VHH binders against Lactate utilization protein C (lutC). Designs and how they scored, part 11

Target 1, 175 residues: Lactate utilization protein C (lutC), of Deinococcus radiodurans (q9rt57)
Amino acid sequence: PLSRAEILHQFEDRILDYGAAYTHVSAAELPGAIAKALGNARRVIVPAGIPAPWLTVGMDVLRDEPPLSHAELDRADAVLTGCAVAISETGTIILDHRADQGRRALSLIPDFHICVVREDQIVQTVREGVEAVAASVREGRPLTWLSGGSATSDIELVRVEGVHGPRRLQVIVVG

## First folded at step 4 (VHH)

Design q26 (framework vhh_7mjh_2)
Fold by ESMFold2-Fast, scan of step 4:
Structure q26 (fold): chain B 175 residues (1-175), chain A 119 residues (1-119)
Amino acid sequence: as target 1 above (175 residues)
Amino acid sequence: EVQLVESGGGLVQPGGSLRLSCAASGFTFSNYYMSWVRQAPGKGLEWIGRIYTSGYTSYNPSLKSLVTISRDNSKNTLYLQMNSLRAEDTATYYCATEYPSSGYDLDYWGQGTTVTVSS
């Protein structure tokens, strides 16, 4: 089995191999890393569960309350989410659409997705990843798997026509 | 004390393959991560990849399809397999150590072995 350091390096390697962007920062550096990843992107969809300290003064925060239309989501510059679990051996990030990720459309429609992954959410194997979301599956929550800027929903939900998934993915590992 | 000696360099034709070796002595080889780095004439250092104590490998994404790193702890030897060599792969190749808790530092380097890709 891999050490924790090897698991983290493998995860980075897999994410980069897919063409997604990757950075690893401390908790204190996280707001700055998010701002840097956004660059000129101003209109950012922020799910209700995102910690306020992650947000910077340069953001035009779009809350999904009342719910944003498909056209409004399509016009957003980026979406900022957390995740449920990340799988090192495949470079996969799973969203179970809890408060810090928001409803499925928020992570599927915008072209730029910034996903914050805590170091302790990264597991080595697919089996461990599936086990980490077992409770969400039992609750009937949809799952989204992220790989290299492409997103797909669990078989439980039909993919909506016209939804392509993000074309750009920035992964920020914090720990 | 710590010694790293690269070998296997030389002249190779475009499209060819070559395996470099790095013989380690003076430390417990199996406890160290090992890296390959190269420097083309007149250019900076380019990191090729790393092999961990477990045998897991991590590569420079621009080189991943062209190289394979392996190790043989029983021989205290590190290897770099290179395939489909191009003129731009002409460089001096170095092996280097990294203790797992040192993070990103390459602690000890060999003297290098030169690979020339030419017809």
Scores: ipSAE 0.000, ipTM 0.235, lowest interface PAE 12.7, mean pLDDT 82

Design q5 (framework vhh_7mjh_2)
Fold by ESMFold2-Fast, scan of step 4:
Structure q5 (fold): chain B 175 residues (1-175), chain A 119 residues (1-119)
Amino acid sequence: as target 1 above (175 residues)
Amino acid sequence: EVQLVESGGGLVQPGGSLRLSCAASGFTFSNYYMSWVRQAPGKGLEWIGRIYTSGYTSYNPSLKSLVTISRDNSKNTLYLQMNSLRAEDTATYYCATLPYDSGYSFDYWGQGTTVTVSS
């Protein structure tokens, strides 16, 4: 078994190999890290469950209430979400579309996805990741699997690509 | 002043092996992730691999079976062992630091050491 430090380093490694961007910050640094990741992107889709302290005055926040059309989602510069769990050995992030992720279209249509992962949401194995979302599966919630990298253990997983094909992904680990 | 000094480059025959060293000074070496990066003539930078503070290693999948990265914290030295060298491995090899909170940016670079693989 891997230590916690090794699990975190492996996750970073898998995300980087995928070609996604990665940063690891403290809770106090998180709003600044989100703003930095956005850069010149202003129109940001923000699901209802995103904590208000994560948002900065530079953001043009797009709420999905009333629901944004496909064309409106496509015109957004970015979407900001949390996640359900992240799997270190494959570099996979699973969304179960709770309030901090929103409906599936929010994470699939925009070209730039900023995904906040809490350090304690990162598990080592695919088995542990599946176990972590077992309650969501029992509730009949849809799952979106964002996969970075290639591993034998993830061959059985359903992978979902963005509507435009490969999408820009910024992973921000907070903890 | 942070310094990274690569050594061990030179001319090697195809199929041969070579070990590069990177001597670090001016910072707490044991606290930094270290990487090897190379640049072939007329090409862009190619990441070879990195070693974390834990000793965990990660490699470019294209190079995984051909290279081994290790470190000796007591000597502030990073190593790159290369086996089964090919003409395509001809490049300037750099060691670089990677800040803990950044996985895709390099903080400090060495001057490089040149490896030429030819008959």
Scores: ipSAE 0.000, ipTM 0.178, lowest interface PAE 13.9, mean pLDDT 79

Design q6 (framework vhh_7mjh_2)
Fold by ESMFold2-Fast, scan of step 4:
Structure q6 (fold): chain B 175 residues (1-175), chain A 119 residues (1-119)
Amino acid sequence: as target 1 above (175 residues)
Amino acid sequence: EVQLVESGGGLVQPGGSLRLSCAASGFTFSNYYMSWVRQAPGKGLEWIGRIYTSGYTSYNPSLKSLVTISRDNSKNTLYLQMNSLRAEDTATYYCATLPYDSSGYFDYWGQGTTVTVSS
């Protein structure tokens, strides 16, 4: 068994190994970390459930109400989401498309995905991750599994050939 | 001024062992993640591994069974233990710091120490 610190460091290692960007910050540092990740990118899609304190001046916030067209999603600079659970041993992040993640198109179409992961959402094993989203599966919610810079919408653990997502992924762990 | 100084390199016979040291000064060593990186003649940089402030270590899978990284915060020193050395381990070895967020390039580098594995 791994300690909590070892689980967090393993997660960082797996994310970096995929070529995705990684930052670990306190709650107070989170808005600054999001702004830094965006850089000169201004048009950011923000799902309804994202906490207002995460947003900073200089963001051109795009709401998905009414729903954005495919062309509008493709022209956005980035999407900002939370997650359902993260799995340390594989470096996988699972979205179950609750309010802080939004509908699947929001995490699949934009080319840059900034995903905020709370420390307490990181589990060690795939089994624990699957157990964490069991209620969402029973409710009939779709799942998206993120590895590195790609998002795959699937109910199975295996990556499906030919499915593509954002080319860039920034993971921000907060806690 | 931040300084990283590697030492312990030299000529070693194949199958031998060697311990490299990296002496740090000018910053709070215990607050930084530390890495070892090597560069063989005419080749690119190869990441060996890193050690976090907690003491947790992460290695290049190709090298994990051959190396051990450790640190002594009381001496501001980073170590790399290498066993079963082979000719392809001939390289200049560098120690380096990682930024707090670890998403960028290395922050500070040493000047390197050369290891030559030859009969």
Scores: ipSAE 0.000, ipTM 0.158, lowest interface PAE 14.8, mean pLDDT 79

Design q7 (framework vhh_7mjh_2)
Fold by ESMFold2-Fast, scan of step 4:
Structure q7 (fold): chain B 175 residues (1-175), chain A 119 residues (1-119)
Amino acid sequence: as target 1 above (175 residues)
Amino acid sequence: EVQLVESGGGLVQPGGSLRLSCAASGFTFSNYYMSWVRQAPGKGLEWIGRIYTSGYTSYNPSLKSLVTISRDNSKNTLYLQMNSLRAEDTATYYCATLPYESGYDFDYWGQGTTVTVSS
């Protein structure tokens, strides 16, 4: 078993390996980190469960109520979500689409995804991660897995019709 | 609607064998990676293995010698063959579509089928 510090360092290494951006901040620094990640991309989709203090003046907040069309989601600069759990050994983040993540289309259609992970949501193993979302699975909640990986020539990659997923991921660990 | 329906569970004697099936509908089964996952009473979920669209398989190393995953795309059906069953294999078994190793994707889960190994 790894120490807590080793688990966090492994998670960072895995995320960076996949080409995603990574920042670790305190709770007080979080709104500034989100604003910095957005840069000039100010049109951001914000699920209903995102805490208001995370939002800064100057954001063009897109609420999904009433539901945004596919074209509106595609025109957004970014989506901001939390997560259900993160797995250190694989660099995987799981969304179970609770209020702070929103419906599945919100995390799949925009090209830029900013995902906030609380330090205490990071577990070491795939088993622990899957265990953390077992209740959501039993409730029939959909899951989205955010992960990098390697493709080999002996594997045919699957594709969900009509969705490509975000091309950029910024992970912000808070704690 | 997307559905995954597991079947074939039941009571089996220690040392016995059992084959589970998962019937898929509502999506293009042949285009998805498929996995088996189990949950023993009072325990967390344990990944068993995955079968790719090519038919290549990847297993949890602790279970590799005990299980075989296969698929029949003409029947939209996934299989899990289990041999040399032990009491610790008592669990609810789920089939699922899991994301390929790169990118973002949805995953679908069945409701599970229960296997009880008497001891």
Scores: ipSAE 0.000, ipTM 0.093, lowest interface PAE 18.4, mean pLDDT 78

Design q8 (framework vhh_7mjh_2)
Fold by ESMFold2-Fast, scan of step 4:
Structure q8 (fold): chain B 175 residues (1-175), chain A 118 residues (1-118)
Amino acid sequence: as target 1 above (175 residues)
Amino acid sequence: EVQLVESGGGLVQPGGSLRLSCAASGFTFSNYYMSWVRQAPGKGLEWIGRIYTSGYTSYNPSLKSLVTISRDNSKNTLYLQMNSLRAEDTATYYCARLPYDSSGYDYWGQGTTVTVSS
């Protein structure tokens, strides 16, 4: 098996290789990293479970309560989520739509997705990733797999017209 | 509640054929697009193909001549027929569910392992 450092390096390589942006920061640096990733974007969808300290004064926070319409989601500049688990060998991030990720539409409709991944959520293999979300599957939670690789790009190519997934993904690893 | 269970994997000789099944339960199977995805040891995920609710199929161009995807809505079952198997087809094969209005898969099976070896 790979060492912890090798797993983290492989994850970065896979994310970058598939065209997504990648930043690794400490917990103290995270709010600044999120603000920097947003750049000129201000209208950001924030699921209820996102920690308040991650948010900065410059953000125009959009809450999904009551649920935002598809037009409202499409007009947002970005969505900020956490994740359930990340898989190093494929550069895949799995969302199980708990409070810090929100319903599926939040991670699919906006053009820009900022996904925060804790270092301890990154596993080496697909099998380990599936095992990490087994409880969510047993609870009947939906899963969304984010990847810049073959699975996601092929899905988008054949997708129903009028629905677009995020064109940009920024991964921020915190630890 | 939602379950996808693959079966049919195993050891097969080069040049052989194999048919995988994916049994779906806990949802209205006929309302969903379904896909097969594989992962070879030490490699990334490779999308094989998708079958629409209409029964029409879309394949990874590099695999089109090797595979056929079909579904039987009366049995809530998805199939992957593989022919002319090669050593490089050794992988864990997953079935996955794709909602009509989504660019991402929302449920995956546990996987079934196919080993192509003499």
Scores: ipSAE 0.000, ipTM 0.099, lowest interface PAE 16.3, mean pLDDT 81

Design w3 (from v4 with R27F S56Y S58Y; framework vhh_vobarilizumab_d1)
Fold by ESMFold2-Fast, scan of step 4:
Structure w3 (fold): chain B 175 residues (1-175), chain A 124 residues (1-124)
Amino acid sequence: as target 1 above (175 residues)
Amino acid sequence: EVQLVESGGGLVQPGGSLRLSCAASGFTFSSYAMAWYRQAPGKGRELVAGISRGGYTYYADSVKGRFTISRDNAKNTLYLQMNSLRPEDTAVYYCAAKTTYSSSWYRPDEYDYWGQGTLVTVSS
């Protein structure tokens, strides 16, 4: 088994190996890191469960209530989500589509995905990651596995024809 | 040809400071994780500090709070700022580079490239 520091280093290395961007910040620095990741892009889809303190002045927040159309999701500059768990050994982030991630379409349609991962959500092995989402699987929740800037679903109930996952992924580890 | 060239070693008194540099050439420096290892007389190589491609840092417990690793991708250079030096820090310091993370960065055999080393002596 790897130490905690080695797990964090391996996770960053795997994420960067896939061509995704990576930043590690404190909780106080998180809103600034999100704003910096957006750059000149300001129209951000924000699921209902995203903590208000993560949002900064200058963001044009797009709420998914009532649900945004496919065309509206496609025209957004970015989507901001949390995650369920992250797996260090493969550089994988799993979404189980709870309130801070929103419905599946939010992580598949926009071209830029900013994903916030808390340090304590990062596990070493695939087995640990699968175990972390076992309750969501039992509840029949869809899972999205993020790797290399593309989102895929391990449990797919409805196919969205012709869509590919986000081409840009920014991972922000907070802790 | 890949080269890692260390500099900045020398003799320093206990409590003093030194800054080591490692100049890299022959590869895309920004794509590699970098580390400083050291080897004291009669001992094996041990990890001192590491820095990932994205700037995440790791420090051995023996140097935490005293040493700072950093990199300058524009200059293809790795640095180690060494403060509050102790006689126990006397060693040959090696710069090392790896492109993949297959195990743990504290394993010397996981590194692709190594420098020739620079001697640091902490003595009065």
Scores: ipSAE 0.012, ipTM 0.284, lowest interface PAE 8.3, mean pLDDT 83

Design w4 (from v4 with R27F A33Y S56Y; framework vhh_vobarilizumab_d1)
Fold by ESMFold2-Fast, scan of step 4:
Structure w4 (fold): chain B 175 residues (1-175), chain A 124 residues (1-124)
Amino acid sequence: as target 1 above (175 residues)
Amino acid sequence: EVQLVESGGGLVQPGGSLRLSCAASGFTFSSYYMAWYRQAPGKGRELVAGISRGGYTSYADSVKGRFTISRDNAKNTLYLQMNSLRPEDTAVYYCAAKTTYSSSWYRPDEYDYWGQGTLVTVSS
């Protein structure tokens, strides 16, 4: 079996192999890492459940509650979300559209997606990932998966919506 | 044409320092996990330190706090800064590369490429 450190190394490797950007930071460094990822981009869409401490003074925060129009989403520089679970062996991040991820349109329309993954949300296997979102599936929530790789057979047992998504993905692992 | 060429080894007294370099060519260096292994007289190869594609590091317990592994992807070079050297650090040091994370740092047979080694002797 893989150690915790090996699981984290594997996840990083898979994400980088897809051409996505990757950063690992402490909780104290997270707001600065988000600001750095945004660069000169100022307008960031956030779902209602994003923790206020993640947001830095000077960001033009566009909250998606009430829901923003397609034109407003298209004009934003980036979207910031959390996630439900991340799977190391495939480099997959799953969104179940709870409050810190928001509705599916947030992961589809903006060209730049910044996704925050807590270190403790990263599991080794597809089976563990499916188990982590089982309650969301039972509630009838849609799932969105983010990766450059293909879904495995275990993921196919859970209803997953395909996403073409943004041109850029920045993964920030916090822990 | 794939090559890993180590340099910086030599004779040093206990308590001294050395910096090892590994120059890589013939492959996409930034896509590889890199590691330093060593082999002392009469012993097998053992991991000294590893560094992932994104800069995560791992160290053997015997070198933690004394050695620092780093990489420069622009120069295709891997480094090992060795401080507070001890006689038991005497060994041939090898640079190694692997591309797919399929196993732990500790399995020499998982590595795609190896350098020829550079000798480090710590003696008075």
Scores: ipSAE 0.013, ipTM 0.339, lowest interface PAE 7.7, mean pLDDT 82

Design w5 (from v4 with R27F S56F T100D S104G; framework vhh_vobarilizumab_d1)
Fold by ESMFold2-Fast, scan of step 4:
Structure w5 (fold): chain B 175 residues (1-175), chain A 124 residues (1-124)
Amino acid sequence: as target 1 above (175 residues)
Amino acid sequence: EVQLVESGGGLVQPGGSLRLSCAASGFTFSSYAMAWYRQAPGKGRELVAGISRGGFTSYADSVKGRFTISRDNAKNTLYLQMNSLRPEDTAVYYCAAKTDYSSGWYRPDEYDYWGQGTLVTVSS
């Protein structure tokens, strides 16, 4: 098995390999990293479960309550979410659409997705990732898979590489 | 033509410091994970330190706290700052690059490109 440091390195390597941006920061640095990733983008969709301390002055926060229309989501500059689990060996991030990710449309329609991943959400293998979301699957929750994939089985490639959403993805690992 | 050219090696006394550089050309440096390996006389190549495209670092236990790996993508250059050098650090130091991180840092056979090496001798 890979060491923890190798798992984190592999995850970053896979994310960068499919063209997403990546940064790794401490909890104290996280609000600044989010602001930096947004740059000139001000209108950011923020699901209800996002911690208030992640948000900085200057963000034009769009709440999805009442639910935003497709046109409104399309006009937003970015969406900020957390995740359910991340899989190092494929560079996959799984959303199970709990409060800190919001409904599917929020992560699929805006052109820019900023996804916060805690270090302890990153597992080595696809099997561990599936196990991490087993409860969400049993509850019938929708899953979104963000991935460019690497050398994997045919079954995994069909499920992972078929998903397309925002044109740009910024992954921020915090830990 | 792909090239990795190491420099900065030399003779230093125990407790001294050296800074190694690796100049890369012929490929998109920022797209590669980079590592420093070393090979002492009569031994195989062993990992010293690795740095990912985004700056994640990994170190061999024997050098933790003494060596610092860093990269400058604008200059296509990899660095290794070596402090508190010991006689057992004597080796030829190699710069290496890889895009496919399928088995982690420790498999020298999985790297795409290697430099020629620079000799570091730690002796009184």
Scores: ipSAE 0.006, ipTM 0.272, lowest interface PAE 9.5, mean pLDDT 82

Design x1 (framework vhh_7mjh_2)
Fold by ESMFold2-Fast, scan of step 4:
Structure x1 (fold): chain B 175 residues (1-175), chain A 120 residues (1-120)
Amino acid sequence: as target 1 above (175 residues)
Amino acid sequence: EVQLVESGGGLVQPGGSLRLSCAASGFTFSSYWMSWVRQAPGKGLEWIGRIYSGGYTSYNPSLKSLVTISRDNSKNTLYLQMNSLRAEDTATYYCARAYSSSWPTYFDYWGQGTTVTVSS
């Protein structure tokens, strides 16, 4: 089996491999890392379960209550979420759409997704990841799997007028 | 203007090797991940693999034992090394650029292509 350090290193390698941005910070540095990732983006969708201390005064926070329309989500600069679990061996992040992630549309429509992953949410294998979300599956929760596209899907995106899902992903690992 | 210019194609014998190059200009090459894609006559596009600015590579699993992608950021050049070429590898080979942080992958510029013909 891999050591904890090897699991974290592998996760970073996999995320970078499919073109997502990656940064690793302490809990104290997290609000600054989120602000830096946003850059010039101001309108950020923030699910109800996101801790208030993660937010800076420069953000134009959009709450999804009442639910934002497709056009409103498309006009947002970014969405900020947590996650349910991350899988090191494949560079996969799973959302089970609890309060800190919000409904599926929030992570699929905006062009820029900032996803916060706690170090203790990163497991080595796909089996461990599936086991970590078994309770959400039993509850009937939808799952969204964030990974790089397959060879075929990369080519299909070029042929389709438009892009499915966010075009930019920033992963921030905290711990 | 953004330009990607492939070179190194030509006629090669089955079992031979070939190295393709892609010269990039008009953008900060080191800020983008780059891909190789091919199209055989009468067929669709087939993704070969990609490489990020730091050298991390990802390959089409069916091709990974036969190809190596590398880059030289100081020369703004992308490379594709191919070994054990087969008649089925006859295709036009394209260099393509993608957004540095895009997910899923979206290509915004393509080269004109260079043709590789594996005869007999």
Scores: ipSAE 0.000, ipTM 0.163, lowest interface PAE 11.5, mean pLDDT 79

Design x2 (framework vhh_lunsekimig_d3)
Fold by ESMFold2-Fast, scan of step 4:
Structure x2 (fold): chain B 175 residues (1-175), chain A 118 residues (1-118)
Amino acid sequence: as target 1 above (175 residues)
Amino acid sequence: EVQLVESGGGVVQPGGSLRLSCAASGFTFSNYRLYWYRQAAGIERELIASIYTSGYTNYVDSVKGRFTISRDNSENTMYLQMNSLRAEDTGLYYCATLPYDSSGYDYWGQGTLVTVSS
């Protein structure tokens, strides 16, 4: 059994191990951390479920209504999403494409993905992660797994992007 | 409606060659990243090759140097040239593209069967 601190440390190590960037911040620091991660990027795809306080006046927010074309998604500087659950032991983040993540194209096509993970969404084991999304699976929701980890028939892995050359991923843990 | 239709599969002897085609419609082909997957009986579907909109390509190690992926944006067609075929290359070959609508599902073709036997 791992303590909570050990689970968080392991998650950071796994995320860094596959080449993604990692930052851990408080809720008050989150908008600043997002702005810092964006740097010079201004055109940001923002799913409808993203909390307004996460956004800064420097962002050119791209809404997906009407749906953005692939060319528009490719020209975006970044996409900002939340997640469903994160798995410490493999460094995996699972999206179930609810309102704060949007349709799969939003998180797969842009070259830069900023993914916000709440500290309480991080579980220790793959089994716990699968259990956390069991309701989404029963509803027939698509899943996207962001890692070099294990796969099921309904999972789109980060390595799909990696076969083309690495996509940039910034993980921001908030808690 | 998005459609991907594979063709070009068949039976070949070890060391032989085949060229697969994937004809696409219902989307702006030139804006999409495209993929070839294969599935052997009883084995999970494997990504084997991919091609960027720019034409940059990547391959899984087991086919690197033997297979070549290419695209023709004017014809909305992607190809997989397969050389030096081996028995382990036997399987259903699928073309695919990234999701682009609210369904959240990958767009797949029906598959084309490649059998390498002697």
Scores: ipSAE 0.000, ipTM 0.122, lowest interface PAE 16.9, mean pLDDT 78

